# Designs tried in a protein design chat: VHH binders against Probable nicotinate-nucleotide pyrophosphorylase [carboxylating] (nadC). Part 31

Target 1, 283 residues: Probable nicotinate-nucleotide pyrophosphorylase [carboxylating] (nadC), of Methanocaldococcus jannaschii (q57916)
Amino acid sequence: MLKDYALKILKKSLEYDVGFGDITTNSIIPEGVKAKGVIKAKEKCIVCGIDFIVAFFEEYGIKCKKLFNDGEEAYGNILEFEGDARTILMLERTALNLLMHLSGIATMTNRIVKKAKSVNKNVRVACTRKTLPLLSPLQKYAVYIGGGDTHRFRLDDCVLIKDNHIAIVGVKEAIRRAKENVSFTKKIEVEVSNLKELREALEERADIIMLDNFKPEEIEEALKIIDEFERKTNFKPIIEVSGGIKEDNILEYAKYNVDVISMGALTHSVKSVDMSLDIVRYQ
Below, E stands for the ipSAE of ESMFold2; O stands for the ipSAE of OpenDDE; V2 stands for 0.75 times the mean of E and O plus 0.25 times the DockQ between their complexes.

## First folded at step 22 (VHH; framework vhh_7b18_3)

Design z3 (from x5 with D105Y; at its last look DockQ between E and O 0.21; V2 from the best seeds 0.00; counts 0 for: pae E 9.1 > 2, placed apart)
Fold by OpenDDE, look of step 22:
Structure z3 (fold): chain B 283 residues (1-283), chain A 119 residues (1-119)
Amino acid sequence: as target 1 above (283 residues)
Amino acid sequence: QVQLVETGGGLVQPGGSLRLSCAASGFTFSKYSMGWARQVPGKGLEWVSYISSGDYTEYQDSVKGRFTISRDNAKSTVYLQMNSLKPEDTAVYYCAKYTYRPGWYMDVWGQGTQVTVSS
C-alpha cells in the first residue's frame, strides 16, 4: 500500500522532471544501449525507501538487486541494477532525491533515538505532522524505520486538543466534548502550555498530555504534579514533551521520566544522505 | 541473555596481521547483522565494518582492502581479518550485534579487545 503510494509520487515527480524529454541523455546515448550500475551511499546511513526505488526502477524495466533492506545501516553500495541506459539516466535524479531524503530522516531519527534511550531506555522519540505536502506518509515511515514513533498520521487518528481549541472552549470543556463525541477507540491528547492547564487536563483524565514549550524546570514541576495526581487517583496519562527540541538538546529532556519526546525537526529539518548512482556500459 | 565475546587482539608491528573473533550467544545468530567498531581512548566510537545476515559486507574507507569481515553461522562467530596494520589502527575493537527491528543500530556490544600496532 505504501509502496504503491510511493510509486505514484515518484511517477508524478518523474513526469514533471522529464518534461518534453531528457535532451542530454537522448542526444548523447544511443538507443538500445545497456548499462549496469549501483546506487551508493557516500556516508554511513540508515537506508530507507529502497523498496520504493526498486519498484520504481522495475516499473520501467530495470532489473534490480537489493543489497540492503529498509532500516539497515549501510555505507557504500546499496542497490545494483541493469537495463536500458537512457531509462536509468532518466530515472536517476528522481530516485536519488527520494532515497536520499528518506534515508536522511531515518538516519537522523536513529541517532536521536539512540541518544535519548541512552539516558532514558523507555522514552519514545516521535515526529509531528510538520511534513511536506504529499510526502507525509513516506516521511513518517522513514521516522518509523529510524526507530522513532510516527505520532498520529492524520487528523482522524487521534484527538489532539491544541492551544487554538483551548482558546475557544477551554481545556476541560474541550476534553469533555471530545469524550462525548469521539469513538471510545480514539485517544484524547491535550497540548498544555502551563501548570494550570496541566491540572485541568489531569482532572478530566486526558489520555495523553503534551507539555508544550516547557522549560526543564517546569517539566520537573509538572512531573511532580502528575505523580501527586497518580498517587491520589491511580490515574496516569502518557506524558509527551515538545517544543524546540533538537538533536543538540534532546538529553535535556530525555533525562526526565517522560514517555514521549516529539520533534518537528525529524521531518522539517533533515539533511539528506549523500548518494550517487554510477553506471557502466555492458554488452 | 545476549552475549558477545571478542578475542584475538594483541600487539603487532606495522604491516602485521591479526584476526579478531567474536563469539555470540543468546540469540539466533544467522538472522542478525553483525559489525565491528573501534575506539581510541578519549575519542568517539568509529565504525569499521558491517556484515549482513546475507553475508553482504561493507567497510569504512580507511580499512578497505586491508580488513575483511566474515561470519560462521554454525559457530555463531563473526571475524575481522586485519592485514597491513598501521599505527593508526591502534584501538579497542568491539564486536556488535545489530537490531532486528525498525531503527537498525548496534544494540549489544562485547567487552572489546585491544589492538596495538607499534614498532
Scores: ipSAE 0.014, ipTM 0.343, lowest interface PAE 7.7, mean pLDDT 93
Fold by ESMFold2, look of step 22:
Structure z3 (fold): chain B 283 residues (1-283), chain A 119 residues (1-119)
Amino acid sequence: as target 1 above (283 residues)
Amino acid sequence: QVQLVETGGGLVQPGGSLRLSCAASGFTFSKYSMGWARQVPGKGLEWVSYISSGDYTEYQDSVKGRFTISRDNAKSTVYLQMNSLKPEDTAVYYCAKYTYRPGWYMDVWGQGTQVTVSS
């Protein structure tokens, strides 16, 4: 379960953060003090990761009441909690760091998806594997919660023939070998960087063709080639565009009849949502 | 299955107030965002207000400060308190349920209730 994975990451992060003890809290907060409080979003956001934080707090005996579900637009109080004051203070930074980051990804994804769909209601906006080590499943979950597509999670999730594979064996041979050697259950995607490679990928019937680092005018020509191929053969791949795409230029790509726009920026260039944890003594 | 029934519309003079109610059934009301939209004569449908499951609210700029959306989860009801009404608020008002799929789109609407603001 993804929640169990998140909990393992949170516990390991906590272990690192605490070290030999929370010396500030232990030196000034008496044992047995009960506290209550809230986690508060200090800016409008798409909440993501709240169930992970609830599971984390409850693992350490902190009772929680969530005020929002993942995917909702939120501001202000998003989680109420109560329990042992020393424990809450120990968990605070680790919990906020993950929640702020995942909510940042979801918020950026939602904004970009809305932009793209404003001109192309059928297009998917996807992230990539340009993620942080070990955090990828959580980051891709946040993309999903924001309304994006996760793309493949791992190397074993689908075939993606990249420029380095092509440099070794070429487009046609790479696709032929993938079809021969990989389970029938896996789609074959190829990144192409020019029209020659595009034609080769079409001839070999790749399931998904990514137009990698094509300028908008090059995309227009690529689509003509794909449309002509479909007319002659009744074969049309899923069309993905990628490379250098950001929030400020995505409309230049979304206006074309493409199926997927993928962006590493959804996971590698994200600003965390500002949040705080506010606490009072409950006795 | 999912049903939304609006009530509380009517004729009111400029500067007056109305409170719209929307009774919801057929889904777990407390887990979903809700909202109001309106059909102004001669215009398309326009968004009015949003309330999340956690009582966070948003408003169209033209109604901010005059309209208040609220919800009562025990009664599965969402409300729109409309104060300082103006003739341009004349419209059919629709209650809507949001989905959590991409874009927070209104996916189920009621039949609407007429609000007329006239001297």
Scores: ipSAE 0.011, ipTM 0.501, lowest interface PAE 9.1, mean pLDDT 91
ESMFold2 (binder alone), look of step 22: mean pLDDT 87; pTM 0.881

Design z4 (from y2 with G103D D105G; at its last look DockQ between E and O 0.01; V2 from the best seeds 0.00; counts 0 for: pae E 23.0 > 2, off the site)
Fold by OpenDDE, look of step 22:
Structure z4 (fold): chain B 283 residues (1-283), chain A 119 residues (1-119)
Amino acid sequence: as target 1 above (283 residues)
Amino acid sequence: QVQLVETGGGLVQPGGSLRLSCAASGFTFSKYSMGWARQVPGKGLEWVSYISSGDYTYYQDSVKGRFTISRDNAKSTVYLQMNSLKPEDTAVYYCAKYTYRPDWGMDVWGQGTQVTVSS
């Protein structure tokens, strides 16, 4: 299903990019010329999206041999292919753009996950919904491939009470209403901004509590409150920390006994992996 | 826990051959890509060869035609056949498990095995 979605996105992107035609390729390369080549990762990376590209190439009659799977670390040749030279050249940029982007997400995520787990083996690193239009499912897939947590994909996956909800009805009322109106199969998460809201969320026994923009010292205090509540009630929510967390400061948060660290940067601030497509004529 | 143990290193003359082995344990070997890297003291780690979970191979340009990577999934072992060895191949060779499954966390490297090529 995800492959089909990716293929739709790639085809739509290609439609735009081609416009009235590849005037460069079509003016220079004769019809019927065959070529073989490779996609190469020019830097060490976690590969992501290779099956999407294979499907894309095959859709247009290009034969492929993948050398790596999604989730594998790679450097150098990652995909071999052969087919019509004009077609390959037409597909090249569209294919590389997606593959480079998704592999960038997976690579960054993997690096950060490893870093976080070096001090906290149990912590999960999650992305957010700060994604690009139409690319959210693919970007979240890339985070997963990199070892991260996808968080909720959509608004229907999980209840997430945010500051704007709280501003309207308050923490307690928001949680109560959610419990009354959503399926028992859905978890209820609340984003809290201070210790007062934390206590309210605990009292109402939210499934997940996100400490939003808490400073390290505030996180410590929050955890003390949570521990006290657990001792008293035997209830412990999942604890997520979020807000301004990046690769350079992840350890400042991972050192605490929290369950999840969420980072918008995993999807909105990604460096693409440098890749190239090289071809040669063989007939 | 994941473990990698390299063997097969040693001293050889230029033009000689060595076969390195890496015994892996603690994970489903067949699902992961494996590889070899080497390091000269005082220098950075240099990749040598990769073999994917699908048994597709890739080599550093400097070793192409001379080195061959292979794997035996039944034995959970990856090999590096090194032929036509040169003095510049002298290094500590490390076996590495690459990331594949997200939940496995950090990459694992072996202790390394010394390869010395000298007349």
Scores: ipSAE 0.000, ipTM 0.191, lowest interface PAE 13.1, mean pLDDT 92
Fold by ESMFold2, look of step 22:
Order: C-alpha cells, then sequence, then structure tokens
Structure z4 (fold): chain B 283 residues (1-283), chain A 119 residues (1-119)
C-alpha cells in the first residue's frame, strides 16, 4: 500500500532529523505534557498527503481529526490533533515537509490541468520520471490527486524509446526490437525530435509518439503528417508533446489537437504550500 | 547501568493467558518509550508492541485485540498481557527501551523470557 510506503519514508526521515535527540524539546519540555493543535494551510491549496500524516501521527500516539480529504481545496485548518507534546514537536518538521511538498504538486497540477482544459477539453496533463529518488510513487500520487496523469511509474511500466536508444540502434530498429521482445500488454512509446524520426515511428506503428522539444509551429507540421498518415492507413498513435513546457507557456501547446502534454515541472519545479503547525498546552 | 529484567514467561496451552513484566533500572523510566519484541524459534526478531512515555500504545497486526501493553511509572515496570495465545506466539520475549540515536529505535534490551504455547 502507498500509505505503508509513505510511512517508511517518514520514519527514515525522522531518524535522520532526530539524530542523537531533539535537544531543544528534551531540555525544555517535561515528559507527560499534553498538547493539542492544528496544521493549517497559509495559502489556498489542494490538500495531498493528509492520510499519510494521520497514519504517521497515530503511530506515535497522536490522535487526529481530518478537516479535508486529499483533492479538496482548502485554506486554514486542515488537521486537528492532540497528544504528547514532546512527540508532536519531534514529528513536526518531518510531517510538514512531506505534506507541504505533496500539496504543492497537487495544487500546481490542478491549476495547470484547468488551464490546459480551458482550450482543449480532452487533453491530459502528465508528469514524468523527473522525480526525487524514492519519492516517485508519492509525487505521482500528488499529480493524480491534482487531476493529472501519472505517466509510467517505473522503467518496467511502459516502453519509452529515447534519444539515447535511438542513437544506438535507430528509430525503426528500436521499435521492431521492442515489439519482438516485450509483452503485448505494454504500449510502445517513442520520443522523436524531428520529422524524419516521426515518419519512421509512424511507419513502424508506435503506439504513442512523443514530439520532444518541438516548437509550436513544428507541432502544426507534425500533426499534418500524422493526419495524412491516418488518412492513408487508418492508423493514428496517441500524440504526446513534451520538452520545455511549463505553466506560463502551456496554452501555446494545448491549442493543438494533441492527446497528452507532459511536464517534468509538475514534480521537479514545484513550490511547497506554506503550512504551519500550532500547539497549546492542554494537560 | 541500564537494566531490563523480564519475568512471567512459561508454558501455556493454546487459548491461555500470560502476563509478562519488565522491571527497569538505571535510567529515568518515565521519560522513555518502551516496547516488546520476540524471537520466534528459527526466525529473526519481530517487533510486538510499543508504549510511549504518555501511554500511547501500538501493536503488530497479528497481536491486536489479544495483547495489551501497559506501564507503571511508579514501579518502573512495563507489562504485556497476552490473551488467546496461539502456538505461533511461542518465542523469547524481550523488553526494550527506545532512544533517539542515529539508528533510532530500541537501544537496550532485557535478557528475555521464554513463552511456549503448546498442548
Amino acid sequence: as target 1 above (283 residues)
Amino acid sequence: QVQLVETGGGLVQPGGSLRLSCAASGFTFSKYSMGWARQVPGKGLEWVSYISSGDYTYYQDSVKGRFTISRDNAKSTVYLQMNSLKPEDTAVYYCAKYTYRPDWGMDVWGQGTQVTVSS
């Protein structure tokens, strides 16, 4: 389960952060002091990761009440909690770091999906594997919660023929070898960088063709070639556009009749949502 | 010197009950989380239960509803009440003290007490 994976990450991160001990808390806060408090979003956001934080807190004896579920738009208090004060203070930064980051991904994804769909109602906005080591499942979950498409999770999830594969064996040979050697259940995607490679990928019937780093006017020409190929053969691949796409230029691409726009920025260039954890002694 | 001494183990039939005790000395008991682990014959160590300094408790799924951890800070003692015992609960049970060391977790262990569940 993704929750169990998140807990492993949180516990390992806590181990690093605590080190030899929480010296501030242990020197100041007596054992047995009880506190209650809230996590609050200091800006409007799409919440993501709240169940991971609840599970993390509850494992250490902190009782929680969610005020929002993942995917909901929120501002202000999002989680109420109570328990041992030393424990809460020990967990605080580790919990906030993950929650702020995942909510940042979900919020940016939601905004970009809405923007793209305003001019192309059927387009999907997808992330890539440009993720942090070990965090990919959680970051892709946040993209999903924001309304985006996760794309492949791992190298074993879909064939994606890239420029370095093409440099070794060429477009046609790469596709033919993939068809021979990979299960019929896996789609074959090829990343093309010019119109020659596009024509080769069409001739070999790649399932998905990614137009990599095409300028908008080049996309227009590529789509004409694909339309002509479909007219002649009745074959049309899924069309993905990628490379250098971000929030402020996505409309230049979304106006075209493409199926998917993928962006590494959804996971590698995301601003965390600003959040705080506030407590008061209850005892 | 920190010491943990477990008692209360023994032979019991399936469905029976045992109560383990762990007497602690050499540290300020009320300031630390405590736990139980077990070494099943032919297998490695397995975490069983946890109790915080503030009496929060957590259990491995296989023992939830059957085992209850508790503590008495005045006696510097942690307990494990074990009900509805099964043959697979047969193990050496260890009491442990938690720490915030670089490998965060349990850092001091008792000598263990044998629990055998057999007909």
Scores: ipSAE 0.000, ipTM 0.086, lowest interface PAE 23.0, mean pLDDT 89
ESMFold2 (binder alone), look of step 22: mean pLDDT 86; pTM 0.868

Design z5 (from y2 with G103N D105Y; at its last look DockQ between E and O 0.05; V2 from the best seeds 0.00; counts 0 for: pae E 14.4 > 2, placed apart)
Fold by OpenDDE, look of step 22:
Structure z5 (fold): chain B 283 residues (1-283), chain A 119 residues (1-119)
Amino acid sequence: as target 1 above (283 residues)
Amino acid sequence: QVQLVETGGGLVQPGGSLRLSCAASGFTFSKYSMGWARQVPGKGLEWVSYISSGDYTYYQDSVKGRFTISRDNAKSTVYLQMNSLKPEDTAVYYCAKYTYRPNWYMDVWGQGTQVTVSS
């Protein structure tokens, strides 16, 4: 299913990129010329999206042999292919762009997950919905491949009460209304901004409480309050921390006994893996 | 350490057949393209056949239709079936592991095996 979606995106991207035609390739490469080549990772990375690229190439008659699977660490040759030279050259940039981007997400996520788990073996690192238009499912897939948590995919996946909701109806009322009007199959998460809202969320027994933009000392206090509530009621929500968390400060948050650390940077501020496609003529 | 060991060479009459084998070790065999090259004393190395990691095969024009390259990933072995041999096929045959930089090239090759075609 995701593969089909990826193909759709790649085809649409190709349609745009080609425009009226690849005037460079078509003007200098004779029709019918065959080529073979490789896609190479020029730096150590977690591969992600290789099956999408294989499907994309095969759709246009290019034969492929992948050397790595998604989730594997790789350096150097990751995909071999052969086929029509003009076609390969036409597909090249579109294919590389997606593969480089997704592998970048997976690589970054994997580094951060390992770092966080080095001090907290149970913490999950999650992305957010801060994704690029039309690429959200693929980017979240890349996070997953990197060992991260996808969080909710869409608005229909999980209730997430945010500051703007709270500003209108308040924390307690928001949770109550959600519980009354949403299917029992959906979890209810609330983003709290202070300890007062935390207490309100606890009283209403939200399934997940996100501590948004809490300072380290505030997180400590929040956890104390949560522990006290657990002792009193035997209820404990999933605790997520979020807000300005990046690779360089992840340990400042992972050191606390929280369940989830969410980072928008996993999808909105990723460095693409450097890759290249190289070919040679084959007769 | 990457090692390639060729076997199967020998003396054969024109029109005869030989099957060369190359046992590979020290790397993940299935992920690499393999091939055969040959060298006549005093001359340069000439590529003969190539098989990709995806089992796509390629041949020098001079051996097309006569030679067949194949591989067994389970045994980490590449083969060269040589039929209808000619005196001009006489050479030392080398098995090679291929890589790409920026063209396909022989990264590592074995000690070679002598093939002599003579009446």
Scores: ipSAE 0.000, ipTM 0.278, lowest interface PAE 11.2, mean pLDDT 92
Fold by ESMFold2, look of step 22:
Structure z5 (fold): chain B 283 residues (1-283), chain A 119 residues (1-119)
Amino acid sequence: as target 1 above (283 residues)
Amino acid sequence: QVQLVETGGGLVQPGGSLRLSCAASGFTFSKYSMGWARQVPGKGLEWVSYISSGDYTYYQDSVKGRFTISRDNAKSTVYLQMNSLKPEDTAVYYCAKYTYRPNWYMDVWGQGTQVTVSS
């Protein structure tokens, strides 16, 4: 369950952050002071991770009221809370760091998905495994909340033959060995970097072919080759494009009849949403 | 099939009040943001109010303090309490459902209910 995973990450992060004590809070704030407050989004965003923060706060006795669910557009107050002032201040940075980051991913993903679908209604925009260690499940969840596709979570989800595998055994042999050695339940994807590799991947009937670092004009030629192959064989792979694709150039790729555009940028080049935690002194 | 049905419109004098209701069906109401928009005679469609799945509300400046949006998830109904009505509020009022995540636009609309503020 993802909420339990998020809570473990938050608690471990808190343990690191507190160390031997929250010296600022403990030196200034008396024990037993109660406070109410809010978390505010200081810019419009797609909120993501609110249930994780609620679980985190409640673990430490802080009562919460959500004002939004994940996936909603928000600005202003997104969570109300009340409880022990020392505790709230101790949790603040750890809670905001995760919420701001996941909301940043969801917001960027949402913007990019809308942009791509404006010219290609059927295209999926996917993230990759270019994620932070241990945070991948949460980051991919944020992509999902933003309207994107998670792609494989782990190495065991799908075969993905990459340039380094190809360098060792070649495209045809890599696909043949994968088909021989991997369960029938797993799709086989190969990333190809040129038209020769594309033809080899088609001949070996890879389930998914990723056009890796193709320029737009090269994609057009690749699609003609795939169409001709389908005409002769009745076989058509899932077509993914990737490599060097960013928000500012995605339309040059989305205009083509491809099934998936994948981008590491959704998880590795995202700006956190600016948020604050505001306290009202209360006894 | 998603359906939204507005009721509660009518003719009212300036300064009067009306309460609009919007009965929803065909989707899991509690998961969706809802809103109101209005079509002013001779002008375009304008957004009026929004309510999130968690009951957070937003209002256009021209109606803030006079209109109150609310929802009852058990009845799958959203309401708009309209007080201190002005002739400028004359419009066909539409209830609308926002898309499911991500929520960024109204995708299903009701047929509308006429509100007329005049003597």
Scores: ipSAE 0.000, ipTM 0.301, lowest interface PAE 14.4, mean pLDDT 91
ESMFold2 (binder alone), look of step 22: mean pLDDT 84; pTM 0.848

Design z6 (from x5 with G103D D105H; at its last look DockQ between E and O 0.78; V2 from the best seeds 0.00; counts 0 for: pae E 10.6 > 2)
Fold by ESMFold2, look of step 22:
Structure z6 (fold): chain B 283 residues (1-283), chain A 119 residues (1-119)
Amino acid sequence: as target 1 above (283 residues)
Amino acid sequence: QVQLVETGGGLVQPGGSLRLSCAASGFTFSKYSMGWARQVPGKGLEWVSYISSGDYTEYQDSVKGRFTISRDNAKSTVYLQMNSLKPEDTAVYYCAKYTYRPDWHMDVWGQGTQVTVSS
C-alpha cells in the first residue's frame, strides 16, 4: 500500500527532525493545549499526497477532514485538523515538506501534459527513474496524479536496453537475449541513439523504441524508417522520444506522431507548491 | 452515458429565491467536482460556483453571500440555493462536471434551466 510506504518515510523523517526534542515548542507551549487549524495552499495547484498527511496526523492522534482529493485543483484551505498543540507543531514541517513537493510534481506534470496535448492529443508524457532515493514510488504517484505516465518504477518492471548494454553486446544480440531470458509478460524497450541502431531494433521487433537525444529533424527521418518497416512487415513498435526535453522545448517534439515523450524534469526539476499550516488555540 | 439534468428554474420577482437541482448519472459522482455556470443574454458563458468532492466551495464575487452550492453524494445531486435574486441574475443556468486529470475544466454539461428575475 503506497500510503503505508509514505507513512514510513514521514515517520523516519520526523525522527531525524525531532532529534532529542522539539525544543522551541517544549519550552513555550504547555502540555494539554488543544488547537485546530488548516493546511492552506497559497497558490493554485494540483494537490497530491493529502491521504499520506492524514495518515501521518492520525498516527499521532490528530483528527483530520480533507477538503480535496488528490488530483483536484485547489487554492486555499485543503485540510482541516484538530488535536494536541505540541504534537501538531512537531509534525508541521515534515508534513508540509512532502505535501508541497508532491503537489509541485503533480502541478508541473499537469501543466506540461496540457501543453503537449494541445498539439498532439494522443501523446503521453512520462517521467523516468531520475527520482530521489527512496521517494520514487511517491514521486511517480504524483506524476500519475498530475496526468502523466509513470514509465517503469523499478528495474524489474520491463526490459530497457540502454547505451551501456549496447556497448557490451550490441542491439540485435541484446534484444535476442532479452526475448529468450525474460518473461513473456515483460515488454522490451531499446534506447537507440542513431538510425543504424533504430533499424537493428526494428529488425529484432523491440516492443518499444526510444529515440534517445534525437534532434527534431532526426525524429522525422526515424518515423519514415519506422513507417516503411511497418508497410513491409505489419509490425510497429511504441515510439518514445527522450533526452533533453523540458517544458520550454516540448512542443518541438510533441508535434510529431510519437506515442510517448519522457522527461526527467517532471521529478528532478520541480518547484514545491507554497503551503502553510495555520492554527489557533481552542482550549 | 454521463448525464446531468437541471431543474428548479422559473420566474421570480427581485428579492426572491429559487433552488436549482442537478441530478447526475453515469459516473462515480462522489469522485468529481461539480459546478454551475450561466449564460446571460447578450454575454458569454460565465462561471457561477464550484464544489469540490470534499465540499470545499467557491463563488463568483457577484453572487457571494446570496448563493450557496451544496451536494448530496448519496443522491448524486448538486444544488444551488439562490437568494436575494436580482434582475442581473437572469440567465440559463447549467450544471457541469469537472474533469479529473490531466486538465481541470468543465467537460459535461446539462441542458440548462431558465431563471428569470423580473417584475
Scores: ipSAE 0.000, ipTM 0.444, lowest interface PAE 10.6, mean pLDDT 91
Fold by OpenDDE, look of step 22:
Formats: structure tokens, C-alpha cells, sequence
Structure z6 (fold): chain B 283 residues (1-283), chain A 119 residues (1-119)
């Protein structure tokens, strides 16, 4: 299913990129010329999206040999292929763009997850919905491949009460209404901005409470409040921290006994893995 | 239920050859990368070689050109052909399975097989 979606995206991207034709390739390379080659990772990375690229190449008659699976660490050759030279060159940039991007996400996520878990073995690192249009499912897949948590994919996956909702109806009322109107199968998460809202969320037994933009000292205080509430009521929500968290400060948050650290940067601020496609002519 | 069993170790003279085998069971072998590591008594585990699910290979510098890792997915077996053996290659050799998701690392190990290179 995801492969089909990726293929759709790749085809649409190719349609745009090709326009009325690859005038460079078509003017230089004769029809029928065959080539073989490889896609290379020019730096150590977690591979992600390789099956999408294989499907893409195969769709246009290119034979592929996959050297790595998604989630594996790789350097150097990651995919071998052979077929029509013109076709390969036409597909090259479109294929590399997606593969480089997704592998970048997976690689970054994996580094951060390892870093966080070195201090907090049980913490999950999650992305957000700060994704690129039409690429959200693929980017979140890449986060998953990197060892991260996808968070909710869409608005229909989980209730997430945010500051704008709270501004309108308040924390307690928002939670109550959600519980009344949403299926029992959905979790209710609330983003709180201060300790007052935290207490309100606890009183209404939100399933997940996100501490949004809390300072370290505030996180510590929040956890004390949560622990006290648990002792009193035997209720404990999932605790998520979020807001301005990046690779360089992840440990400042991972040191706390929280369940989830969410980072928008996993998807909106990613460095693509450097990759290249090299081919040679063969008969 | 996941299990790795190494065989093929032994005593050889310098310059000799050995071929280690590692039989895997309890998981879909073809989907996972495999590797070899070795340990000298009193020292830490040393990475030797890696082979991906697609037969991409890597070696530590000290064994490049002498050792060859390969796999047979039909037999769920990974091999280490060791040529031009040196005394410094003496160690217990372990076969290992890699995870590929979400955290790429060696997670399953065999019991090990002793390789001794001595005149």
C-alpha cells in the first residue's frame, strides 16, 4: 500500500521533471543503448525507500538488485541495476531525490533515538505532522525505519487538543467533549502549556499529556505533580515533551522520566544523504 | 528460538586456511544482514566482517584480502573463508545476526568457534 503510494508520487514527480522530454539524454544517447550501474551512498546512512526506488525502476523496465533493506546501515553501493540507458537517466534524479531524503530522515532519527535511549532506555522519540505536502506518509515511514515513533499520521488517528482548542473551550471541557463524541478506540492527547493546565488534564484523565515548551525546571515540577496524582488516584498518563527539541539538546529532555520526546525537526529540518548514480554502457 | 551455530574452527599453521560456517534458525534469514566478530581472551569483541541481506560485504582492515564472507539463503548459512591465516587471527569467532529495524546492531550471537593459528 505504501509502495503504491510512493510509486504514485514518484511518477507524478517524474511527469513534472521530464516535461516534454529529456532533451539532453535523448540528443546524446541513441535509442536502444543499454547500461548498467549502481546507486551509491556517499556517506554512512540508514537506507530508507529502496523498495520504492526498485518498484519505480521496475515500472519502467529496469532490472534491479537490492543490496540493502530499509533500516540497514549502508555505505557505498546500495542498489545495482541494468536496462535502457535513456530510461535510467530520465529516472535518475527523481529516484535519488526521494531515496536521499527518506534515508536522511531515517539516519537522523536513528542517531537521535540512540542518543536519547543511552540516557533513557524506555523513551520514545517521535516525529510530528510538520511534514511536506503529499510526503507525510513516506516521511513518517522513514522515521519509523530509523527507530522513531510516527506519532499520529492524520487528524483521524488520535485526538490532540491544542492551545487553539483550549483557547476556545478550556482544557477540561475539551477533554470531556472529546470523550463524549469520539470513539472509545481513540486516545485523547492534550497539549498543555503550564502547570494549571496540567492539573486540569490530569483531573480529566487525558490518555496522553504533552508538556509543550516546558523549561527543564518546569518539566521536573510537572513530573512531581504527575507522580503525586498517580499515587493518589492510580492513574498515570503517557507523558510527552515537545517544543524546540533538536539533536543537540535531546539529552536535556531525555534525562527526565518521560515517555515520549517529539521533534518536528525529524521531518522539517533533515539533511538528505548524499547519493549518486553511476552507469556504464554494456552490450 | 532464534539460534546461530558456528562450526569449522580448529588449529592451523600460519599461512593456512579455514572455512567457518554459521547455521541460522528461528528467523527469516534472507531478510537480515549477518556478520562475524572475534574475541581474544582478555580482550574485547572485535568486528571482522559484515554481509548485507543483498550480499554487500565489508571487512576490517586487518583481514581485507584474506577473509571472504558469503551467505547461502537457501541453507540459512553464513560463511567466513579465512586464507593466509596469521597468529594474530587466533580468537574465538562468533557469528551474529543484525537487526535492520529499528536499531541496526548485532542482537543474536552464536556460541563461538575457536580458531588457533600456531606453528
Amino acid sequence: as target 1 above (283 residues)
Amino acid sequence: QVQLVETGGGLVQPGGSLRLSCAASGFTFSKYSMGWARQVPGKGLEWVSYISSGDYTEYQDSVKGRFTISRDNAKSTVYLQMNSLKPEDTAVYYCAKYTYRPDWHMDVWGQGTQVTVSS
Scores: ipSAE 0.011, ipTM 0.296, lowest interface PAE 9.4, mean pLDDT 93
ESMFold2 (binder alone), look of step 22: mean pLDDT 86; pTM 0.872

